VHH binders against p49116. Designs and how they scored, part 265

Target 1, 238 residues: p49116
Amino acid sequence: EGPLLSDTHVTFKLTMPSPMPEYLNVHYICESASRLLFLSMHWARSIPAFQALGQDCNTSLVRACWNELFTLGLAQCAQVMSLSTILAAIVNHLQNSIQEDKLSGDRIKQVMEHIWKLQEFCNSMAKLDIDGYEYAYLKAIVLFSPDHPGLTSTSQIEKFQEKAQMELQDYVQKTYSEDTYRLARILVRLPALRLMSSNITEELFFTGLIGNVSIDSIIPYILKMETAEYNGQITGAS
Short names: E, the ipSAE of ESMFold2; O, the ipSAE of OpenDDE; V2, 0.75 times the mean of E and O plus 0.25 times the DockQ between their complexes.

## First folded at step 15 (VHH)

Design n9 (framework vhh_7qbe_3; at its last fold request DockQ between E and O 0.93; V2 from the best seeds 0.83)
Fold by OpenDDE, fold request of step 18:
Structure n9 (fold): chain B 238 residues (1-238), chain A 119 residues (1-119)
Amino acid sequence: as target 1 above (238 residues)
Amino acid sequence: QLQLVESGGGLVQAGGSLRLSCTASGNDYAMGWFRQGPGKEREFVASISRSSSYTYYADSVKGRFTISRDNAKNTLYLQMNSLKSEDTAVYYCAADQYGRYRSPNYDHWGKGTRVTVSS
């Protein structure tokens, strides 16, 4: 039937806003995050199997897994994004809110734990030296997850996920034949993605640009956005 | 895009040691060393992952050569000990843009540095 992914799906290049300011403000963070979000969703859209599911199912899938895709994107693009610096800036902004008693103690804890989880996940992925092919397959596995509520065509989604898993297995076995447990070592990182709150991610990375508009509500528009429009976003922000 | 510049080559006696360096214009790559001896094809020597968590060596150099990197300096190293006449070659630095320390095809190559081992 043909492979789920091709070499064209391996490339995942994020272009950051330029220049990077000395002080990372909320706008810069949100712009960077938005670019990553768009890149991630357009990556998904470029997969023939994804297209075959139809617009309604596609939208539902992305709504269900955008946080996981975004997080994998953060890990993959951590260096180019200077993710540690971004997260530190977010913490600094949060501390200002804390000092002004705008957040409850419980909420502060939740947000700080989430930031820690993000950093830890990305560090773990860096330590594993996940390559571009492996990231592509991991994103596909996450994307074609049939266990989200409200999905249609779950049987077909499951088949695509299985294909992604099989192709990843074949790739790892071929490329890293000396490391018998590499596949397992990579896959055991996936559960960490499910423990991360999409709401907190949205608040941390997208509050400045999106305001009161939810990521869920804009997903259909992003998926329908032309590639040229996306590219315009890359070059237009200064 | 990525520039790789090898250095550290030279003449050394058999049993001696030499350390090669490769300066890269970036550090978001898996990297490796290759060599090409006189009248021979280019062959793999060693590779290292981006974080240095993983290394791989050709059987012919295991136990004698050590690959390492300093990402803060954007530099790749090859410590060569117990050198043999068979190690005489031009040594090349290579990088893989996908981060594969077991890359089937590296994307970027240096110009090489010559190592001559005399008996």
Scores: ipSAE 0.881, ipTM 0.946, lowest interface PAE 0.4, mean pLDDT 93
Fold by ESMFold2, look of step 15:
Structure n9 (fold): chain B 238 residues (1-238), chain A 119 residues (1-119)
Amino acid sequence: as target 1 above (238 residues)
Amino acid sequence: QLQLVESGGGLVQAGGSLRLSCTASGNDYAMGWFRQGPGKEREFVASISRSSSYTYYADSVKGRFTISRDNAKNTLYLQMNSLKSEDTAVYYCAADQYGRYRSPNYDHWGKGTRVTVSS
């Protein structure tokens, strides 16, 4: 009825662990990624349309799209996170591991290809200078995707996605009125998100956080957290 | 809180050139220059996106002014050439926290630097 997103959904501020270590390590990377994950989940569950779908549908949606939301978050926060430095450190470690024969060659190839795709995606989003409003609508389009298998209420989800698309279009046309191709240039970036592997994202960013469990398995618990507990996870307070 | 400090203003003869600088405490913003002439309202001059991929100019300055930025130094520039007496104004640096280089409402402003173009 009203707008899908309000101005409260546009603010997306990631707080990094301080200070940034001289040499990046798995603890810093995992804490930074965890904060982004919780910020992304907090963002998603704050949307009234998302709340209206019910708990089981919410869990199914987030399980299906968390990696795409996380990847959009990486692109949006790439400067604050020093993502290029993080990825370069990971690449150097993998190259050294190949030379020393410490890791499976097939896995390293898969991880390197994923890193390259992630770098290309983030660089393309930065070159387009996607703004905070556009990121909010893109995340909503990704969140309300009816195309994932196993979803219920797909007609309602599709209506919410169409609303997100319409609001993005209206926003871009109003804000960047002389750039008639901006919407198209932005939307053609979205298919790259389906190339991102949840398993590889977990390996790159969440080593040591989960232990013996995947992010897919903890999503129901994340979505049920109290607001105060959420804020603690986003800021690293505990 | 983002801090913006302009510099480089001064007195210049018509037809001359001047380069303004704006030092920022951060660079994750779309940036712009505005000006306020004597007896006039503040008006847009130029803007630039975070990556510098996009620039936009007011019609009155196109071809004469060039906006640029150096993100390693958190500095925004305005190169002003072929200056006219109508360019006399206080020039303000501005920033948009949401990264809109066509921002309808900039969130942060400097205190300004005065440019006077004499005949």
Scores: ipSAE 0.737, ipTM 0.889, lowest interface PAE 0.8, mean pLDDT 88
ESMFold2 (binder alone), look of step 15: mean pLDDT 83; pTM 0.859
OpenDDE, look of step 15: ipSAE 0.872; ipTM 0.942
ESMFold2, look of step 17: ipSAE 0.733; ipTM 0.889
ESMFold2 (binder alone), look of step 17: mean pLDDT 83; pTM 0.860
OpenDDE, look of step 17: ipSAE 0.869; ipTM 0.940
ESMFold2, fold request of step 18: ipSAE 0.707, 0.714, 0.716; ipTM 0.879, 0.878, 0.880
ESMFold2 (binder alone), fold request of step 18: mean pLDDT 84, 84, 84; pTM 0.869, 0.861, 0.861
OpenDDE, fold request of step 18: ipSAE 0.880, 0.880; ipTM 0.947, 0.946

Design z1 (framework vhh_enristomig; at its last fold request DockQ between E and O 0.58; V2 from the best seeds 0.00; counts 0 for: pae E 4.9 > 2)
Fold by ESMFold2, look of step 15:
Structure z1 (fold): chain B 238 residues (1-238), chain A 119 residues (1-119)
Amino acid sequence: as target 1 above (238 residues)
Amino acid sequence: EVQLLESGGGEVQPGGSLRLSCAASGFTVSSNHISWYRQAPGKQREWVSTIYTGGRTNYAESVKGRFTISRDNAKNTLYLQMSSLRAEDTAVYYCATLSEYLRQFGDVWGQGTLVTVKP
């Protein structure tokens, strides 16, 4: 028993590559996204409830939900990342690719629809002014999702998710006591995360605008990285 | 286009020293966290050292006190000064940013620079 998360799990500080290049390029986008991914994986790994599930269960959970965690991270860090500028640069690149006949129309349409969904999600979260505690609990709710296929320890995962939901409810009621519908408005945003395609996220942010490697396949190695490497890659300190 | 080119490897006796270089193009070494990794024959790749944007450094426990990472911003080049070399340091050494590490994870890495510590 005890709280699912502590104050150390609320801090979520992303440090960007510096300086921003004169022209946004694949390197800057991929490096920025990689830092967010590592910050998200470090966050998940640091949770005692997550640690208690064991390495195989941990890997399975993160494989199932990494894109949802990453998308919540994008929304939380949208201003520090200048996400709107990054997405605009990607849209401009895709429009140039249409003019030069470099990509198929179906693929470009799917990517554009994904960008619109991502923008809509981030805008809705900004409109609600979701705070750091709320983001931490939302990330815990998506991390401890028992309804992904192939998971073991589903009963324990469900208990952790219920605890995250209860702690979010308690936080919102105490902190936003005169906003009766805030919890409901927050929770109805979560289904939009299921609409985000991990393949397209990889194309937009990790392997350039082509997809060759799945983040899913490298998650076991990311989760096992030395703590000193994580601290260095994420924070610039050991 | 981002390119990282390692050099400076060679054969050395136990206790000897080498300096590895990593020439970068397409981005600036001072603006990115950059790491050295190594892979010995038949072993998994392992992290060796990182220099951060702010100039701080960190090292894997196996190389602390023996290796020093540094950079020359004017030449856009990263260095790894290796001393007190041991047989266990024999490996191909690679430099990478975090995103380049992730992109290459499913692929065979480039040539790197080979360090051999003779028996």
Scores: ipSAE 0.352, ipTM 0.712, lowest interface PAE 3.3, mean pLDDT 84
Fold by OpenDDE, fold request of step 18:
Structure z1 (fold): chain B 238 residues (1-238), chain A 119 residues (1-119)
Amino acid sequence: as target 1 above (238 residues)
Amino acid sequence: EVQLLESGGGEVQPGGSLRLSCAASGFTVSSNHISWYRQAPGKQREWVSTIYTGGRTNYAESVKGRFTISRDNAKNTLYLQMSSLRAEDTAVYYCATLSEYLRQFGDVWGQGTLVTVKP
């Protein structure tokens, strides 16, 4: 079998609504997030190993890890997204909910902590200067995680994860030969992703969808979309 | 509040033309990628066309050369000029951003605008 990822899987270009307005409204945030989610899902779809697992398994995997993929995407696209500005805007919007006593004190704390975690994670990744290949492999590692409940084909998933890890290792050793511990530094960031609540992420970024749809519910539809349709909607590459 | 209001639908003969409008509120059309979708009776909704932020356009193969997507920034309105209409173009047409598109999977889409192509 060939490599898990190819150079084509390294490209991860997010386009933002432009120009960025002075005031980031809920739509802007949701649209931006939707684009990132969309991009992330179709990135996954582009991986032959992912396709080989079958639709049901694919769906289960993405449902299990979409938050992690999304978060990695946030980190990877933080600059293009002006993530700090988006997060600030999100906080501002949350203030309305807070003022209206729609959230419990505990929930407010959780949400604020989540925002902090997101920012810190992205900052940490920026400090590490993670490149596109490394992000691709990291995303693959989290995508092909066999430790989620209810998964089928766990042996294959594990194999793919290992392959991703090996390829990452090889890449890092080759590309950053003078930095002996780079791989370790990168991998130790992954646990932070598991600390983040998908529900809170959804609440923060996908306000407007919430109440109507869930990310979990839309994932199958995104994954089943025709490539031409996807490209037409986002990139125009169809 | 984001709102997209489709209009301009109607009955036309094959080979005819029709111009659809999508009036947007709550966001700036020129700052977003906006797409037309359509759903024919008994069929799944399909992508028709997109105008991207930069003004670039894209079309489904089935409508290439016949449909033209455009926008009026001053009016914050999206348009779909349809020509050489065919029976298979009969559908309810919707406009949406990606986020609005995603909403369709858990929410009811707006009324759209009905285009009926028949002799």
Scores: ipSAE 0.765, ipTM 0.895, lowest interface PAE 0.6, mean pLDDT 92
ESMFold2 (binder alone), look of step 15: mean pLDDT 82; pTM 0.831
OpenDDE, look of step 15: ipSAE 0.566; ipTM 0.824
ESMFold2, fold request of step 18: ipSAE 0.105, 0.022, 0.090; ipTM 0.551, 0.470, 0.544
ESMFold2 (binder alone), fold request of step 18: mean pLDDT 81, 82, 82; pTM 0.828, 0.826, 0.829
OpenDDE, fold request of step 18: ipSAE 0.664, 0.492; ipTM 0.854, 0.784

Design z2 (framework vhh_enristomig; at its last look DockQ between E and O 0.57; V2 from the best seeds 0.00; counts 0 for: pae E 5.8 > 2, grease 25.6 > 24.2, SAP .673 > .668)
Fold by OpenDDE, look of step 15:
Structure z2 (fold): chain B 238 residues (1-238), chain A 119 residues (1-119)
Amino acid sequence: as target 1 above (238 residues)
Amino acid sequence: EVQLLESGGGEVQPGGSLRLSCAASGFTVSSNHISWYRQAPGKQREWVSTIYTGGRTNYAESVKGRFTISRDNAKNTLYLQMSSLRAEDTAVYYCATLSEYLRAFGDYWGQGTLVTVKP
């Protein structure tokens, strides 16, 4: 079997709505987040190993790890997104829109802590100066996590995760030979992803979803989209 | 609140032309990638065209050379000029940004506008 990832999987280019408005409204935030989510899922779909697992397993994996993938995407695209500005806008919106009757003090605290954790995670990744290859492998490791409940083909998933880990190790050893502990430093960032609530992430970035629609519920639809539809929505290239 | 309202549909003979409109409110069309989709009876939804923020356009192969997507920034409206219409172009047409698509759960687009091409 060939490598899990190729150079084509390293490219992760997010296009933001343009021009950026002076006031970042909820639509701008939601659209930006939607693009990132879409890009992340398209990225996953582009991996042959992911395709080999079958549609049901694929869907289950993405449902389980979309928040982690999304968060890694935020970190990777933080500069292009002006993430700090977006987060500040989100905080402002929360402060302006949160009625004492709608959210408890505890919930507000949880949301604010989540924003802090998100910012800290992204800052930590920036400090480590994670490159595109490393992000790709980290996303793969997160994607092919066999420890989520309800998964089928866990043996195969584990195999793919191991391949991702091995390829990352080889890459880091080759590219950063002078930094003996870089791999370990990178991998120890992953646990922080699982401490983040998918529900809160959804509330922060996807408040545009109406009704009881959830990211979990729309994931199957995103994954079933035709390639042309993907290209039509997220890539301005052609 | 974000709203998209499609209009301009109707019956037309093969070879005819029709212009669809998508009036947007709550966001700026020129600042977003916005797309036309269509769903024919008994068929799956398909992507038709996109106009990107930079003004570039893209089309499905099935409509390339026949359809033209455009926008009026002053009216905050998206258009789809359809020419050389064929029977297979019969469908309900929808417009959406990515976030609107997700918001609509992928299958709910609102009312759309019906285009019927028949002799």
Scores: ipSAE 0.519, ipTM 0.802, lowest interface PAE 1.2, mean pLDDT 90
Fold by ESMFold2, look of step 15:
Structure z2 (fold): chain B 238 residues (1-238), chain A 119 residues (1-119)
Amino acid sequence: as target 1 above (238 residues)
Amino acid sequence: EVQLLESGGGEVQPGGSLRLSCAASGFTVSSNHISWYRQAPGKQREWVSTIYTGGRTNYAESVKGRFTISRDNAKNTLYLQMSSLRAEDTAVYYCATLSEYLRAFGDYWGQGTLVTVKP
């Protein structure tokens, strides 16, 4: 009973190191991305419906969808993060890696294609002027995906996803009553998230350019970290 | 090329005090969330305290009221002022940014600084 999300789940405020370095480096990029990841994990774990599924299910869901949540976060925070500038710095680093013979031509093509897809996704979301409520429900639809392999509570997860879909529909109808196709335009963007590669996201944002990190192996530990450590990220607004 | 270097550890009697330092290079301490962690012999690494970009602080319950995290922006250095030390505070202490914590996941941490509380 009650709404899936409360007003507190709409707030999604990312704070960046200030000032931005004159020359962006891997530390700035990785710290910025880490802040977004922790903000996204804290958002998910604060949802009562998510908590109700139990710790093993929580871990499985987040492992399956963290890249989609992260990508939605990038789109939502693209201006605050100066994402275009970060991606330009990554492209520059890729050229240096070619000179050092660290990266094959096929890998470079994969990474550049991913960067282009990410930019296109973020631009399409900006053109739709997606608001904070819409982002929160889109993230919930992504989080409560019952079709991931290995899930145990798929019926309950499906019910939560349907509830998120219904609440988004109600919100859009109430808030954008003169735009009868807005819900359809928003939902059509979600399949693009499944095309984003978790491995390339990790290389771009978490281990430096072309590095190796496995966020899905770390998820259980992030979800168990002290709440006080998370609260600083949430309450650091203004 | 960023580094965090811990120092200030040593031996102390129960009830004593120590101040640990964490010198940062390659980034600004005031623009980052930075934490102290510790690992006692045979124990899992645990969080001790965090100072956030906005200056707010949080502490693990086991050290609240006894430890104070602070920073000196001019020296680009963090501190952990420890008082009323107990035998259970004996550990190697580490400082880390959030991204360094994610990168160093597992047992691989930097140098640390050893604090020993002896009878």
Scores: ipSAE 0.066, ipTM 0.528, lowest interface PAE 5.8, mean pLDDT 81
ESMFold2 (binder alone), look of step 15: mean pLDDT 82; pTM 0.831

Design z3 (framework vhh_enristomig; at its last look DockQ between E and O 0.64; V2 from the best seeds 0.00; counts 0 for: pae E 5.8 > 2, unsure alone 63.7 < 65)
Fold by ESMFold2, look of step 15:
Formats: C-alpha cells, sequence, structure tokens
Structure z3 (fold): chain B 238 residues (1-238), chain A 119 residues (1-119)
C-alpha cells in the first residue's frame, strides 16, 4: 500500500490563544495545553492505518500513549507555545506553594524533577533539530506501540509500527545522508517519553480542568468529535 | 477567575425564535474559540456551534441555517440566535471554551440555560 503518512500528517500547526495576556495565568496555560491535546489526538485519528484498526482499538491505543504524543507535541511546538516561559510560570507558582506551605515537599520534588525531565527532553530534541517529518514518524512509532497491556490486533499494530520505522529510516538516510548516526540518536530519545507521568502532566497543564476524571477516560469522547467540531476547537489545519 | 454564564432560555412555540447569551469574565471572547453545546434529558452533550478567535464560525449539521453564533466584543458576550425551533431543540444550552469543555468530565456542571420548545 502507500506511505503510512501523507503531507497532511507532517503539518502540525498549533495556534495560541491570542492575544497573549500580559501575565500568564492558569486559563491561558490550560487553554493552550487543551489545543495541543486535541491537535495531537485528532492527528492520530487522521491516519488511515489508525482508522483501519477500528474504534475500540483506536481508543485503547490513544489512551495508552496520549501523554507521549502530548510530550512530543510540546517539544515540537515549544517555541510557538513559549514553553520555557510557561514552565517558568509554573515553577514560580510551585515556589509560592512551598512558601505558603500548601504542598508537601515530596510532591514538589517529584513535580520539579518531572519539569526538569521535560525541559531536558525538549532541549535534546531542539539540539538535534528534529524536523516535521521526523516528528510525524516518531509520533507514529509511539502511537502504534504493540506492547501496551490490553490491546487487541497487536500483530497489525506491530506491522504499522514497523512501517513507520522503515519510512523514518528511509527519510533520515535520504535527507541526512552525511549524519550516519542520526536515526540512532533520534530513536534513543523515545524511552524518555515512557518516564513522563501522565498524572503530573495533568497537574502541570490541566490543573482544575479534570477534577476526578483522568484525561485517558476522556479520550473516547475527543476521538468521536465531528470533524467540523474538531476544526472549531483549534484555529489551524492539522 | 474564569466564568461563562448562560442566559436567555425559555419556552417557545415550534418555529419560534430565541437568543441565548453567554457572558464571559476573566478572559476576552476575542482571545478564545468559544462553542455552544446542548444536552437534552437522557442524552449526551452535543456540540452546536463555534466561533473562532478570527471570527470564522461553524455549525453542527442539525442546526445549520437555523442558528447563528455571534459575539459583542464591547460587552464580552457571545450569542446564539436560534430560529425555526423544533421540539428536538429542547435542551439545556451551555457555552464553553476548549478547556472548560474538558471540565465537564469532572465534578463541574455549569447551570446552562433551558430552552423548551412546546409541542
Amino acid sequence: as target 1 above (238 residues)
Amino acid sequence: EVQLLESGGGEVQPGGSLRLSCAASGFTVTSNHISWYRQAPGKQREWVSTIYTGGRTNYAESVKGRFTISRDNAKNTLYLQMSSLRAEDTAVYYCATLSEYLRQFGDYWGQGTLVTVKP
């Protein structure tokens, strides 16, 4: 069959709520993060191979990897989002919570370590100058991960992941022929995504939005949104 | 504190019209994509219409040609003009930004505004 991804899957345009407020606030951070979440999930939905797996399998797959897709999206869109400024604002908020004794020291250490991991991941991707094609294939490799518990059709998922890996390999070798180790350096970044905590991502970027419900339980509703509603939830094409 | 407050609901005869309002505080309506949703008793909440930051609009197929979304930037308010109302339009109507839409899966349930289309 044809390529796993088309040019429409390479474009990943995040637009921010505008105008940016003079001082960053929880609403701006949460709205920006929500746009990235929706963009990431509907990016996955738009892939024909993903569509071919069926709705129940689609939901299970995205529930298992949403945080990894979201984190790749943060790295890809870090400059558009002014992510370093957002993370600095979050750090300042956490420091105020320490000074006011509102949060346990152990939890704060855990959250700050997660922020450090996220910053280092984004910096490492920026140093490699990961391009849009590479991001698209990395997201596909993460999406079609057959080793998550409870998945059906794992053989088909494995085949799609292999196809994504092969297409990434071909792209890198053709486009970066002078850099023999580029593929290896890119792939070595993926394990860091599995160390990112979805619960802390929710705390950092979705505080006060979810209440008692995790994002992975909301995913079926996001994936079932009408295409017209999806486009209305973001400003750009995906 | 971000707040969206719906009003303008009421009872109307089939074929009638109503205009719903959504007053925003804590953010500006021009800075966000804002949508109308509705929920009939025993049904899932469904999307009705969206106005984007740039002023573009979009509608669910069930309401195209009958409903119009708009905003008044000076009053920081959105509107949903509903016409040619049908019994199946009976629902509680909500407005929400994208992040507030996610809150509906938690413990927060806004008041909304009730629209009843009589037989």
Scores: ipSAE 0.046, ipTM 0.522, lowest interface PAE 5.8, mean pLDDT 82
Fold by OpenDDE, look of step 15:
Structure z3 (fold): chain B 238 residues (1-238), chain A 119 residues (1-119)
Amino acid sequence: as target 1 above (238 residues)
Amino acid sequence: EVQLLESGGGEVQPGGSLRLSCAASGFTVTSNHISWYRQAPGKQREWVSTIYTGGRTNYAESVKGRFTISRDNAKNTLYLQMSSLRAEDTAVYYCATLSEYLRQFGDYWGQGTLVTVKP
């Protein structure tokens, strides 16, 4: 069998809404987040191994890990997104909610902690100077996680994850031969992803958009989106 | 508050023409890629056309040469000029940014505008 990922899976280019508004409003934030979400899911869909799992299984996988994929995407696209500015804007918008007494003190704390975790994670990834290949493999490892409840074909998923891990290892050994412990440093960042709440992520980036609708419920529709539709909405290609 | 409101639908004979409107509020149409989608009875929603921020346009093969997407910046409105309409064009038509697509294709079923092509 061939490699899990090819060079085509390394490209992960997020196109931001243009022009950038003077003030980052909720729409800009939601649109930016939506683009990243679509890009992430489309990326997953482009992997042959992902396709091989079948629609039901691959949908279940994405439902289970979309927050992790999204977060990795935030880290990878942090510069292009001006993520720090976006997060600051989100905080400012939240302050309005606080003033209106719409959130409990505990919830405010949870949200602020989540923002902190996101920022720290992205900073840590930047500090490690993770490259496009490494991000691709990390996303694959996260995507093909067999330990989520309710998954079918767990054996096959595990094999794909192993392949992703092996390919990452080979890449790191070849590319960063002088850094013996780089692989370990990269992999130990993955647990931080699972500490992040998908619900809070939805609140921060999507609540103004989808209301009571969950990303989980929308994922099947995203995965069924036509390539031309995706390209038309995000990249403006073709 | 961001809103997109579709209008202009109706009943038309095959070969006829119809112009749909999508009034945008809360953002400017020139700042986003905006698309038309449609959903026929018993079928899945499908992409119809997109106008990009730069003004470039794209169309589904099924409507290419018959439909024209445009926008009026002053009115902050998106349009879909449909010509040579066919029975298979019968559908509820929606306009959306990518984020609006998520909203509309989820549990939120926007109003859209119904186009019925029949003799």
Scores: ipSAE 0.400, ipTM 0.725, lowest interface PAE 1.4, mean pLDDT 89
ESMFold2 (binder alone), look of step 15: mean pLDDT 80; pTM 0.816

